# Ledger of designs, part 195: VHH binders against q9p7j3

Target 1, 174 residues: q9p7j3
Amino acid sequence: MILPLFPETQVHVFVYENVSNCAAIHEQLISQNPIYDYAFLDAATILYKKQVYSAIIRALEDRRDEQMKTKTIHSEVILSLSPKTEISSAFRQFSMTKKSKNIVVVKIDSKLTEEEEFERLDKLVEGNRVEFSDEELQKLIDFKVLKKNYKLDPSTLENPLASILSSIALRGYS
Key: E = the ipSAE of ESMFold2; O = the ipSAE of OpenDDE; V2 = 0.75 times the mean of E and O plus 0.25 times the DockQ between their complexes.

## First folded at step 15 (VHH)

Design db5 (framework vhh_5c3l_4)
Fold by ESMFold2-Fast, scan of step 15:
Structure db5 (fold): chain B 174 residues (1-174), chain A 120 residues (1-120)
Amino acid sequence: as target 1 above (174 residues)
Amino acid sequence: QVQLQESGGGLVQPGGSLRLSCAASGFTFDNHAMSWVRQAPGKGLEVVSDIAWSGGRTYYADSVKGRFTISRDNAKNTLYLQMNSLKPEDTAVYYCAAHSKYGIPDRDLRGPGTQVTVSS
């Protein structure tokens, strides 16, 4: 995706299904190993490419404006997925867990090409890479999780895109 | 090794003020966004306020907005909560919490808490 205000920012998004080593990845993230400086999202929480890109744009805007709440751009992406800028809920709602089976991985400001990041991530993640597409994401989503995270009514679950994007765009307004 | 220690709680009359402190040690304090979380008797945990790693951006729950102010002193590894216009419903144990810089929720890196009682 071409970001109008951030055309020089390198953004890579990867999707892995059937990941067997989420517990090991989680331990590396808890120990703050810099090799794992990515946004590791539970794919159960992501329905659309636009959902991820909206969160990335919000995080980049917060960095530009010196308004980041978290120390890394990647944790700021996770925060930006939430309907409000309350950190605890955002991380619990969207981050991968030891029990995650499918993950979405975001890398911003990579010094590597997309292919080089794939090679690196394939060493860290034990799972199957799939295309970052709405079709593939819709195979991995958990609608109960999506409904809870964005407070969706049953009627909006049939076409939740506008509601999700509005929640991301309007988060933290006071 | 990693320690968070709250202080400054006590008994106060409605309309009064208290300032809570949280001393952090055993980790790089300015790598972490911080929160104040409270638990009233017989209730679940409620997030009261969040603050950026830099101190530059804050969040407040609607129940405390305009009355409480969160701040931090990174040079002293200390988090603060200034509580004004206290109400009986603010009675709770108050905990400070540190958040992962990589966005993974730690199994509650929180202190032991400090009791705030607003007298009836």
Scores: ipSAE 0.697, ipTM 0.855, lowest interface PAE 1.1, mean pLDDT 88

Design db50 (framework vhh_5c3l_4)
Fold by ESMFold2-Fast, scan of step 15:
Structure db50 (fold): chain B 174 residues (1-174), chain A 120 residues (1-120)
Amino acid sequence: as target 1 above (174 residues)
Amino acid sequence: QVQLQESGGGLVQPGGSLRLSCAASGFTFDDHAMSWVRQAPGKGLEVVSDIAWSGGRTYYADSVKGRFTISRDNAKNTLYLQMNSLKPEDTAVYYCAVHSKYGIPDRDLRGPGTQVTVSS
């Protein structure tokens, strides 16, 4: 993916459904195993490709401006999905849990090609790869989770894209 | 093993000030963002403030903006909370918390807490 303000930055996004080893992945993230330096998101929280792109752009802007709150670009992506700049709620709202079943995985600044990252992740994630597309994401979203995370009322739930993107874009302004 | 130890709590009159400290050990302090979290009697946990790994960016809950200041000394592995213009509703046990470098929630990574009581 090519980002307008960050054309030299390598970005890969992968979607897995029916993942059976989320507890094992969670344990590796708790132990801070550097092999697992990715943003592991619960797919129940992601409705659109643009939602993920907006969080990536915001995280890269924070890195450029020396405004990152977290130490890794991947945890900054997770923070950037939240409408608040508050770290605890952002991680609780968007990160995978040991009970997650479908996940979205983001890799930034990879030294590997997309194909090589697929091969690597296929060894770490026991699930079915699906296309990173709005169609596939809409099969995995939990609208109750989305409503809670972005504080959407019933009227915005019918077309939440603009509200979600505005929440992500504005949260990083101090 | 992550170890966090809060200090500096006590009894203070409304309008008074306290400075809380959190001594950290067992991890690389400057790799982690940190928070102050409180729990008032009969209430849930409230995040009061958080601070970037670098100290360069902060968050404050609306209830404490303009009154509290979070800071850190990475050379001393210590987190601080300066609390000014204290109100009775600030009465709570205050905990420091460390956040995952890889974005996993910090559920069990808190210190034992220090009691702050604001009363006449």
Scores: ipSAE 0.768, ipTM 0.886, lowest interface PAE 0.9, mean pLDDT 89

Design db51 (framework vhh_5c3l_4; at its last look DockQ between E and O 0.93; V2 from the best seeds 0.80)
Fold by ESMFold2, look of step 16:
Structure db51 (fold): chain B 174 residues (1-174), chain A 120 residues (1-120)
Amino acid sequence: as target 1 above (174 residues)
Amino acid sequence: QVQLQESGGGLVQPGGSLRLSCAASGFTFDDHAMSWVRQAPGKGLEVVSDIAWSGGRTYYADSVKGRFTISRDNAKNTLYLQMNSLKPEDTAVYYCAIHSKYGIPDRDLRGPGTQVTVSS
């Protein structure tokens, strides 16, 4: 896909459920294997497509403005999901862990079609691809985790999207 | 292997200053954002400050903002924390920590720490 503000940047987002090899992927990421240069997110933390797109846009804005905290655009997406600028909490709260069962995977600056990128990613992830849609994400979310990560109160839980997007957009001003 | 070694801790009176250093090796230093974390007696870990891979952007905990300054020298593979106007509540073991290039957390990526004690 192409984001209107960044028309030359091709982005792909994939969702996998029932992933059996998150521990192996985690080890490859710690080893800095460049084949794994994607953002691997725990799907338990992602409720909306717009949550992911907002983080991607924020990361791309920071790259454009030479304000990235982290070295790769993919790690910057993970940071950008957090309402805080503090790096370790962002990675702990939103990244895939060894115990994750469902993941959202983001590729930015892809030179491949969605299907070609999927063919590469599918060699790395042992799980079942599902559609990147609000309907599928809502099946995978952990609302306790979401509430904690974004400090949602009862009035916000009725429509948490606006609160979540505001947290991402206003990061650095809180 | 990642190697991190903190130094510069010690005993200081309230209002004093210390400068902590963290020597880093075994990885490409400027591929990584870094942080200082501390553990006060009987408390959990607190992130004191972090700094972008380039040195440009920083974060400070409210408890230290205006008193502490994080910096890095990528040519020397060294992270610094200048601590001014020290208070007894700053007493802690201070650790430098490296953040994953690809954004995956690893709790074992910190040094052995240096003790800072602020007391009369």
Scores: ipSAE 0.648, ipTM 0.858, lowest interface PAE 1.3, mean pLDDT 90
Fold by ESMFold2-Fast, scan of step 15:
Structure db51 (fold): chain B 174 residues (1-174), chain A 120 residues (1-120)
Amino acid sequence: as target 1 above (174 residues)
Amino acid sequence: QVQLQESGGGLVQPGGSLRLSCAASGFTFDDHAMSWVRQAPGKGLEVVSDIAWSGGRTYYADSVKGRFTISRDNAKNTLYLQMNSLKPEDTAVYYCAIHSKYGIPDRDLRGPGTQVTVSS
């Protein structure tokens, strides 16, 4: 994907369901294996494509402005999903865990073609790849998790998009 | 092997000041954003402040905003917390922590802590 404000930045987003090796992936991330330099998100936290794109755009703006808090663009994407600029809570709220079953994986600045990145990532993730679409994401979301992460009222849960996007855009001014 | 060692805690009167230090070794210091977290008796962990890998951006909990200042010296592998206008509610064990550069939460990467007691 090509973003209008960042036309030279390559962005790939992948969705995997029924992942059986999240504990192994988590171990590789803890050991800081550079092969795993991706944003590994728990799909239970992602409802819309626009939610992911808004976080990516925010992270790229922070990189452009030399204001990244974290060392990698991928961890900055995870931070950017959070309504707070506080790192620990953001990682706990949105990152995959050993117990995750469905994940969203973001790759920025890939040196590989999209097909090569698919092949590489399919070797790291033991699960079924599905389309990155609002329809597929809605099958994987946990509304209890979403409500807690964005502090949504029960009445807002039926149509939370504007609240989520506002939270991402106004991050740090809470 | 990550090693974090806090120092600078002690007993101080309300309204007083303390400066905490965290000496770090066993990893590339400027690859990691860092935080100060605290635990008061009988309470859970509270994130007090965090700081970018570069020192350029900071976060403060509402409870300490305007009173505490986080900073780091990447050349000395040291994290600091300047605590001013201390209150009895600031009494806690204070820990420094590093954050994953790949965005995974890791609560095991904290130091042993330093006790701060604010009492008349």
Scores: ipSAE 0.776, ipTM 0.894, lowest interface PAE 0.7, mean pLDDT 89
Fold by OpenDDE, look of step 16:
Structure db51 (fold): chain B 174 residues (1-174), chain A 120 residues (1-120)
Amino acid sequence: as target 1 above (174 residues)
Amino acid sequence: QVQLQESGGGLVQPGGSLRLSCAASGFTFDDHAMSWVRQAPGKGLEVVSDIAWSGGRTYYADSVKGRFTISRDNAKNTLYLQMNSLKPEDTAVYYCAIHSKYGIPDRDLRGPGTQVTVSS
C-alpha cells in the first residue's frame, strides 16, 4: 500500500489470529533479530484500520520532521498509537506480549509486494492470517482494554473512532 | 550483556539538588530511548522521565516537571538526571531503564538503582 502523503513509502499491514508462537517472536524482538523488524501489535488493542493508519502517518511525519522519539519507524508506530507521550506506557498498551493470541503486524519501507512480504512474514508467525478490515478487527478487540487505553467514557463510546483519532493526532498538544 | 549502573544518589535536605548518572554498556546506546524510574517505599515503580534516542524529545511526570531534567551523552554512553528543588516525596530508589529497539516492553532491563533520600 502507498499512502498519498508519503508516495515513496510502501506500507503493509497483516492480521493474524490464533498465533501460537508470540512468546518466541517476543524473544527474537528482545534479542534485536533484524529479520523481525516489524511493528508487532496486540490485536486486542486495535479496533479500526484508520487507527493503525493514523499511527503510521504520525510516525512517518515524525520521521520526516526528524522528531522520532524511538530509533526505528516500527517502534515509533507503536508509540504513535498511544495518547500518552510516555514511551513505556505506549509499549505496554499496544505492543504484542508473550501472551498475545491475535496480532497486527505493520511493515514500513517494504521493497516487496504485499504477497512477497506475506511469504516472508509467514515464516516468522505461526497463526492464521485474516483480512485487515474493521470487520475482522472487531472480532479480536478487547473493549475493556480499548476503553482503558484511550480513556473512553459513555459519551465517547458513541463514536470511538473520532476519539481515538483525536487522541493519536493531538498527542502532546493537550 | 546489557549493563546499567546508576550513581549520584545520596541524602539531601529539602530544596537541595542531586545529579544522577547512568553508565550503560553491552548494547548500542543510541539505538535506545532511555528512562528514569523510581520506587518509593511501599509503592510501585513510577516513570519519572524518558528521553529519545537522540536526546531530542523528553517526557516528565507531572510530579517532577520544572524540577528535573533528563539528558544523555551518546558519545559517553551515559544517561543523566538533574534533580533540583528536591522534596521529601522524591525519596526513592532511582533506576535507569532501557527501552527496546522494536517497541517491546522491557521494564526488567534496569540497573541496580541508587538511593535518593530527601529529609530535613
Scores: ipSAE 0.857, ipTM 0.917, lowest interface PAE 0.5, mean pLDDT 94
ESMFold2 (binder alone), look of step 16: mean pLDDT 82; pTM 0.835

Design db52 (framework vhh_5c3l_4)
Fold by ESMFold2-Fast, scan of step 15:
Structure db52 (fold): chain B 174 residues (1-174), chain A 120 residues (1-120)
Amino acid sequence: as target 1 above (174 residues)
Amino acid sequence: QVQLQESGGGLVQPGGSLRLSCAASGFTFDDHAMSWVRQAPGKGLEVVSDIAWSGGRTYYADSVKGRFTISRDNAKNTLYLQMNSLKPEDTAVYYCAAYSKYGIPDRDLRGPGTQVTVSS
């Protein structure tokens, strides 16, 4: 997809369910293996496509403005999902863990085509590819995790989109 | 070999100041955002401050905002915490920590800590 505010920026988002090798992927991320330079998110934390795109846009704005807190655009995407500017909470709340079952993977500014990234990523992730759509994400979300991460009350939880997007947009003010 | 080593803790009177240092070795220091984390006796870990890889952007917990200042010297591979107007509630072991450039903490990489005691 092409982002209206960043039309030159290549963005790929992949969703995998029933991933069996999350512990192995987690070890590669800890060891900082450069072939794993992606944002690996726990799908339990993502309810909407717009949630992911809002975080991507915020990260790209921070890169443009030379305000990135983290060294890679991909870790900045993870940070940008959080309503706080505090790195530890953001990574613990949204990043894949060794116990994750379903993941969302983001790649920005790839030197490879989408097809080539897809082939590479399928070799790294042992799971079932599904469409990046609100319908598929809704099957993978954990509403208790979502409620905790965005501090949602019962009234907001019934229609949380506007609250989530507002939290991402206002991240720098909290 | 990756290492973090804190120093500068000690006993100080309420209202006093201390400057903590964290010396880093065995990795590319300027690839990593860093934090100061503390643990008071019988309590959990609290992140008091963090800083961008570049030093250009910081975070402070509400409990220390206006009193503590985090900084780094990438040429010296050193992280600092200037602590002013210290309170008894600041008594804790202080640890420095590094964050992976790929979005997870480095192997729970923390130093052994330095004790800060604020007491009469």
Scores: ipSAE 0.660, ipTM 0.830, lowest interface PAE 1.2, mean pLDDT 88

Design db53 (framework vhh_5c3l_4)
Fold by ESMFold2-Fast, scan of step 15:
Structure db53 (fold): chain B 174 residues (1-174), chain A 120 residues (1-120)
Amino acid sequence: as target 1 above (174 residues)
Amino acid sequence: QVQLQESGGGLVQPGGSLRLSCAASGFTFDDHAMSWVRQAPGKGLEVVSDIAWSGGRTYYADSVKGRFTISRDNAKNTLYLQMNSLKPEDTAVYYCAAFSKYGIPDRDLRGPGTQVTVSS
């Protein structure tokens, strides 16, 4: 995908269901293996494509403005999904865990095509690839997790998209 | 050897001040955002404050905002917490923690802690 304000930035988003090796991936992230420089998200936290893109745009804005809180663009994407700028809570709310079953993986600044990244990522992730689409994401979401992470009330549950996008865009101000 | 070591805790009266330090070694300190967390007797862990890898952005819990100041000196591999207007409710073991640059949900590096007791 090409973002209007960041046309030179290559962005790839991948969705995997029924992942059996999340504990192994988690160990590689703890050891800071540079091969695993991706944003590994728990799919239970992602309802819309626009949710992911809004977080990516916010992270890229923070990088452009030299205001990144974390050292990598990928961890900044994870932070940017959170309605507040508190790092520990953001990582607990959105990052994959060793118990995760379905994951969303974001790669920024790859010089590889989407298919080449899929080939590489398929070596790291033991699961089934599915399309990055609202339809597929809606099969993997946990609405209790979503409600808690974005503090959604009954009035916003009918159309949570606008509330989620506002929370991401106004991160640190609301 | 990767390690974080807190110091500066102690006994202080309500309204007093303490400055905690955390010395980091065995890793590239300025690759990591950092935090201070605490655990009061019989309670869970609470995030007190966090700070960007560069020191440019900070967060404070509502319970300490306006009283505590987090800072870091990347040249000295040291994290600080200046605690002013201390209250009995601030009594806890305070831990220094580093976040993985790849977004690990739990803290990947943590020190052994330093005890702060606020009592008359």
Scores: ipSAE 0.676, ipTM 0.834, lowest interface PAE 1.1, mean pLDDT 88

Design db54 (framework vhh_5c3l_4)
Fold by ESMFold2-Fast, scan of step 15:
Structure db54 (fold): chain B 174 residues (1-174), chain A 120 residues (1-120)
Amino acid sequence: as target 1 above (174 residues)
Amino acid sequence: QVQLQESGGGLVQPGGSLRLSCAASGFTFDDHAMSWVRQAPGKGLEVVSDIAWSGGRTYYADSVKGRFTISRDNAKNTLYLQMNSLKPEDTAVYYCAANSKYGIPDRDLRGPGTQVTVSS
């Protein structure tokens, strides 16, 4: 996928449900295996495509401006989902865990097509691929997690898009 | 294997200062954003401060802002926390933590901790 504000940057987003090997993936991420250089997000934290795109755009802006707090663009995407600038808290809030069941995976700066990345990633993730769409994401979200991560009131929780996007765009400036 | 070892804790009177150090080994130190996390008696874990891989960006919890300074020396694989104007509520075990360059949070990448006690 091509972002209008970053047209030369290759972006691919994948959604997997019923993943059985999250513990194995987690171990590879701890061991810093470069094959796993992706943003591995817990799908329980993602409600909208625009939420992911907003975090990607923020991470790309931070990279452009030489303001990245983390070493890889992928971990910067994870940080950029958080309404605050605490790195460890952001990773605790949004990254996949050994107990995750559904994940969203982001790849930036791929030299591969979307289909080629699917073939590569399908060898790493033991789960069912689903469409990256608001409809599929809404089946996987945990609203208790979303409410906690973005500090949403019950009334806002019924239509949270604007609040989530504002939180991501204004990260660290509230 | 990631290894982190804190030092510099101790007993200090209110208004005093301490400098914590964390020696890192077993990984490429400058690939990781680093954190200081603390746990006070009877309380949960609190992120005190974060520092970017390069040392160019920092975060501080409101409870310590203006009093604590985080820094790092990538050539020496060492993280520091300069703590000034210490208060009794700063009493806690302080942990050095590495945040994986692939987004794994600090829990499994943490040192054994160093005790800081602020009392008269």
Scores: ipSAE 0.497, ipTM 0.758, lowest interface PAE 1.6, mean pLDDT 88

Design db55 (framework vhh_5c3l_4; at its last look DockQ between E and O 0.93; V2 from the best seeds 0.76)
Fold by ESMFold2-Fast, scan of step 15:
Formats: structure tokens, C-alpha cells, sequence
Structure db55 (fold): chain B 174 residues (1-174), chain A 120 residues (1-120)
């Protein structure tokens, strides 16, 4: 994917359903194994492709401006999904857990092609790859989780896209 | 092996000040954003403040904004919380916590805590 504001930056987003080894992945992330340097998101928290790309763009802006709060661009993506810049809550709200069943995985600045990155991730993730599309994401979302994470009222929940994107763009100031 | 050790807690009068320190060892301190969290008796954990790996950006809970200042010294592997204008509501055990480098919440990256009591 080519981002208009960051055309030189390689971005790959992968979606896996029915993942059976989330506990093992979680353990590798806790042990800081560098081969797991990706943003591992719980698919229950992601409704739109634009939601993920907005967080990526915000993280890349923070990196460009030397304003990253976290040490890796991938953890900065996770933070950037949150309506506020409080790190601990953002990680609890959006990151994969040991009990996750469906995940969204983001890789930025890969020196590998998308195909090579797929091959690498397929060795780390025991699940079924699906297309990164709004249609597939909408099968995996948990609307109760989405509503809580973005503090959506009943009127906004009918069409939450603008509210979600506004929350990401204005995080810490909305 | 991550080790975090808080110090500087104690008894202080309302309106007083305390400075908490957290000594970090067993990991690369400047790879991690850091936070201060607290737990008052019978209540859940509240995030008080956090700070970027570089020290360049901070967050403060509304309850402490304008009164508390978080800072870090990466050369000394130490995190600080300067607490001014203390209120009885600030009475809690204060914990130092390291944020995951790869974005996974981890309770094992928290220190044993230091008690702050604000009373007359």
C-alpha cells in the first residue's frame, strides 16, 4: 500500500481469522523477540481499512516530527488507534490478547516484499488468512468493544466511521 | 529480568509535596515508555502519568494535571514523579511501570509500589 503523505514507506496489513496460537504469540511479544516486531491488533477492535490507515499515518507523522511516545513504529500504531495518548489503556484496548481469535497485523518498513512477509507471518501465526477489506473486517468486529473504545453514542454507532477517524486524528485533544 | 523499585513515598500534609523515584534494571530502560499508576484503598488502578521513551512527550490524568510532573533520566535508568499541592484524594500506593516495547500490556513490568498518605 502507498500512502499519499508517505509514498516511500512500505506498509503491509494482514488479517487472520481462527488463530489458535495467540497465547504463544503473546509470550513471544512479552519476551521481546524481535522477529515479532509487528503491530498485533485484536480484530474485534477494527471495523474499517481507513481506521488502520489513519492510525498508521498518525504514527508516521509522529515519527517524522520526532514525537513518537513509544520506541517502535508498530507500538506507535497501536497507540495511535486510541482516542487519547495514554499508552497503557491504548495497548489494553487494541492489542491482541492470549484469548484473541482473530487478529490484524501491521508491518511498516519491511525490507521484504508483501509476498515474503506473508510467508514469514504464516510461520508465526496459526490461522486462516483473509483479505484486508471492510467486508472481512466487519465479520470480525465486536461492536460492544468498538463502542467502548471510541465512546460512541447510539446515534453515532449507526455510521461510526467519521467519529472513529476524528478520534484518531485528534487523539489527546478531543 | 525486569526490575523496578519505587521510593520516596511517605506521610505528607495536604498542600505538601513529595518526589517519587523508580530505579530500573535488567532491561534497556530507554527502549520503554514509562508510567506511574496508583491504587487507592478499595479502588482500581488509575494511570496517573506516562512519558515517552525519550522524555519528549507526557500524559497526565485530569485528576493530577497541573500538580504532578513526570520526568526521566535515561543515563541513570530512573523515572521520577514530582507531586505538588497534594490532596487527601492522592492517598494511594504508587507503582512504576514499563510499557511494552511491542505494545502488549504486561503486569510483570510493574514495581512493588510505594505508599503515599496525604493527611493531617
Amino acid sequence: as target 1 above (174 residues)
Amino acid sequence: QVQLQESGGGLVQPGGSLRLSCAASGFTFDDHAMSWVRQAPGKGLEVVSDIAWSGGRTYYADSVKGRFTISRDNAKNTLYLQMNSLKPEDTAVYYCAAQSKYGIPDRDLRGPGTQVTVSS
Scores: ipSAE 0.796, ipTM 0.900, lowest interface PAE 0.7, mean pLDDT 90
Fold by ESMFold2, look of step 16:
Structure db55 (fold): chain B 174 residues (1-174), chain A 120 residues (1-120)
Amino acid sequence: as target 1 above (174 residues)
Amino acid sequence: QVQLQESGGGLVQPGGSLRLSCAASGFTFDDHAMSWVRQAPGKGLEVVSDIAWSGGRTYYADSVKGRFTISRDNAKNTLYLQMNSLKPEDTAVYYCAAQSKYGIPDRDLRGPGTQVTVSS
């Protein structure tokens, strides 16, 4: 897909359910295998497509402005999902773990079509691809986790999207 | 082998200062954002501060804002924590930690720690 502010940056987002090899993927990421240079997110933390797009846009803006906190654009996407700037809590709260069952995978700066990128990724992930859509994401979300990660309270329950997007946009201000 | 080694801890009176250092080896230091994490007696781990790979942007826990300063010297592969106006509540083991390059939590990128004791 093409983001208006970043017309030369190709981005792909994939969703997998029932992933059986998250522990193996985790080991590859720890060992810094560049074949695995994607953002691997726990789908239990993602309710909306716009949540992911907003984090991508924030990460790309920080890269453009030479303000990235983390070294790779993909780890910066993970950080950008967090309402706070503290890195280790962002990684803990949003990143795939060895115990994750469903994941959202982001590739930024892809030189491949979506189909070609999927063919690569499908060799790495043992699970079932589903559509990146709000409908599929809401089947995979853990609302207890979402509420905790974004401090959602009764005053925001009617429109949690706006509260979540505001948290991403205003990160670092309190 | 990846190694992080803290130093500079010790016993200090309330109101005093200490400077912690962390020497890094066995990996590309400036590929990683870095953190200081502490564990007070009988308590869980608290992230005290972190710093961007470049040294530009930082985070501080509310309990230490204005008193502690994180910094790094990428040419020397060293992370620092300047700790001023120390309080008994700052008593803890302080750990140096490297954040995962690809954003996956990994406790294995943490040093053995250095003890800081603040007592009168």
Scores: ipSAE 0.716, ipTM 0.876, lowest interface PAE 1.0, mean pLDDT 91
Fold by OpenDDE, look of step 16:
Structure db55 (fold): chain B 174 residues (1-174), chain A 120 residues (1-120)
Amino acid sequence: as target 1 above (174 residues)
Amino acid sequence: QVQLQESGGGLVQPGGSLRLSCAASGFTFDDHAMSWVRQAPGKGLEVVSDIAWSGGRTYYADSVKGRFTISRDNAKNTLYLQMNSLKPEDTAVYYCAAQSKYGIPDRDLRGPGTQVTVSS
């Protein structure tokens, strides 16, 4: 996928359910295995495609402006999902954990087609790929976690997307 | 093996100053954003401050803004926290922590901590 604002940057997003080896993936990430250079998100924290895309765009803008707080574009995507400024909080809120079952995987700056990238990633993730859609994400979301992460209340729950996007966009401006 | 070691803690009077240091080894220091976290008695871990991998961007908890300054020397693999105008509520064990460049926090990427006590 090509984002209109960043035509030179290819982005791929994958969703996996019933992943059995999140703990193993986590260990590889801790060991900084470059083969695992993706953004691994807990699907329980993601409700909308636009949520993910907004974070990606924010991260890419930060990179463009040389304002990245984290070392890699993928970690910056994870940070960008959070309404909080502190890095540790963002990672705790959105990153895949050892106990995760469903995950969203983001690849930035891919030189491969979506199919080729999937083949590569499929060797790393032991789970079932599902469509990256609001419909599928809605099946995997934990609303308790979502409400906590974005401090949603009954008034904002009527249009959670607007609140989420505002939180992402305005991080660090309050 | 990843190692972090904090130093510079101690007992100070209210209004006093301390400078904490964290020596890092066993990993590529400039690949990681760094943070200071603290744990007061009976309380959970609180992020005090963090700093980007390059040192260009920083974060401060509201409770320490204007009083604390985080900095790093990538050439020396060292993280610093200048603490001025210390208050009794700043009393805690202070830990140096490294954040994974791939976005997974590792609680093992933390030092043993240094005690800071602010008391008259």
Scores: ipSAE 0.695, ipTM 0.856, lowest interface PAE 0.6, mean pLDDT 94
ESMFold2 (binder alone), look of step 16: mean pLDDT 83; pTM 0.837

Design db56 (framework vhh_5c3l_4)
Fold by ESMFold2-Fast, scan of step 15:
Structure db56 (fold): chain B 174 residues (1-174), chain A 120 residues (1-120)
Amino acid sequence: as target 1 above (174 residues)
Amino acid sequence: QVQLQESGGGLVQPGGSLRLSCAASGFTFDDHAMSWVRQAPGKGLEVVSDIAWSGGRTYYADSVKGRFTISRDNAKNTLYLQMNSLKPEDTAVYYCAASSKYGIPDRDLRGPGTQVTVSS
């Protein structure tokens, strides 16, 4: 997908359920294999498409303004999901782990079409692709994780979208 | 292979100052955001401060804002923490850490640490 505010920037988002090789992917990310230059998110942390797109837009704004805190746009997307500008907690909160079962994968600046990226990722990820939709994400979310990551109180947990988006937009600022 | 080595810790009186240094080798230092984390006796790890790869953006824990300053010298592959107005509750082992380039938390590699003790 191409974002209207960033028309030169290719964005692809993929969702995989029942992934059996998260430990192997994790090891490739630790070794900094450039083939794995994607944002690998734990699907337990993502409830809405808009949550992911808000983080992408924020990361692209930081890149445009030469304010990226991390060196890759993909790690900046992960940071941008967090209510804080503190890198270690953001990665701990949102990144896939070797024990993850379902993942959301973001690719920015791809020179490949969406179909070509699917073919590439299907070789790296041993799981079932599902549609990037609110319906599919709702099947994979862990509400306990979501509540902790965004500090949601009981009154906002029933309809958390606005609170989540505000957290992404404000990110440690009043 | 990332190697990090802290120095500059020691015993200091309340209200005193210390400057910690972290020498980095085995990786491209300016590809990585860096942090200082600490662990007080019997407590968990606390992120004290972090700094962008470029040095352009910083984070400070509420416990140290206004007292500590993080900085880096990319030409020397060195990270610094200037600690002013030290308090007994700042007593901890301080670790230098490199953030993962691709966003995985287990890639936050730490040095062996340097002990800071604040007491009379």
Scores: ipSAE 0.731, ipTM 0.865, lowest interface PAE 0.9, mean pLDDT 89

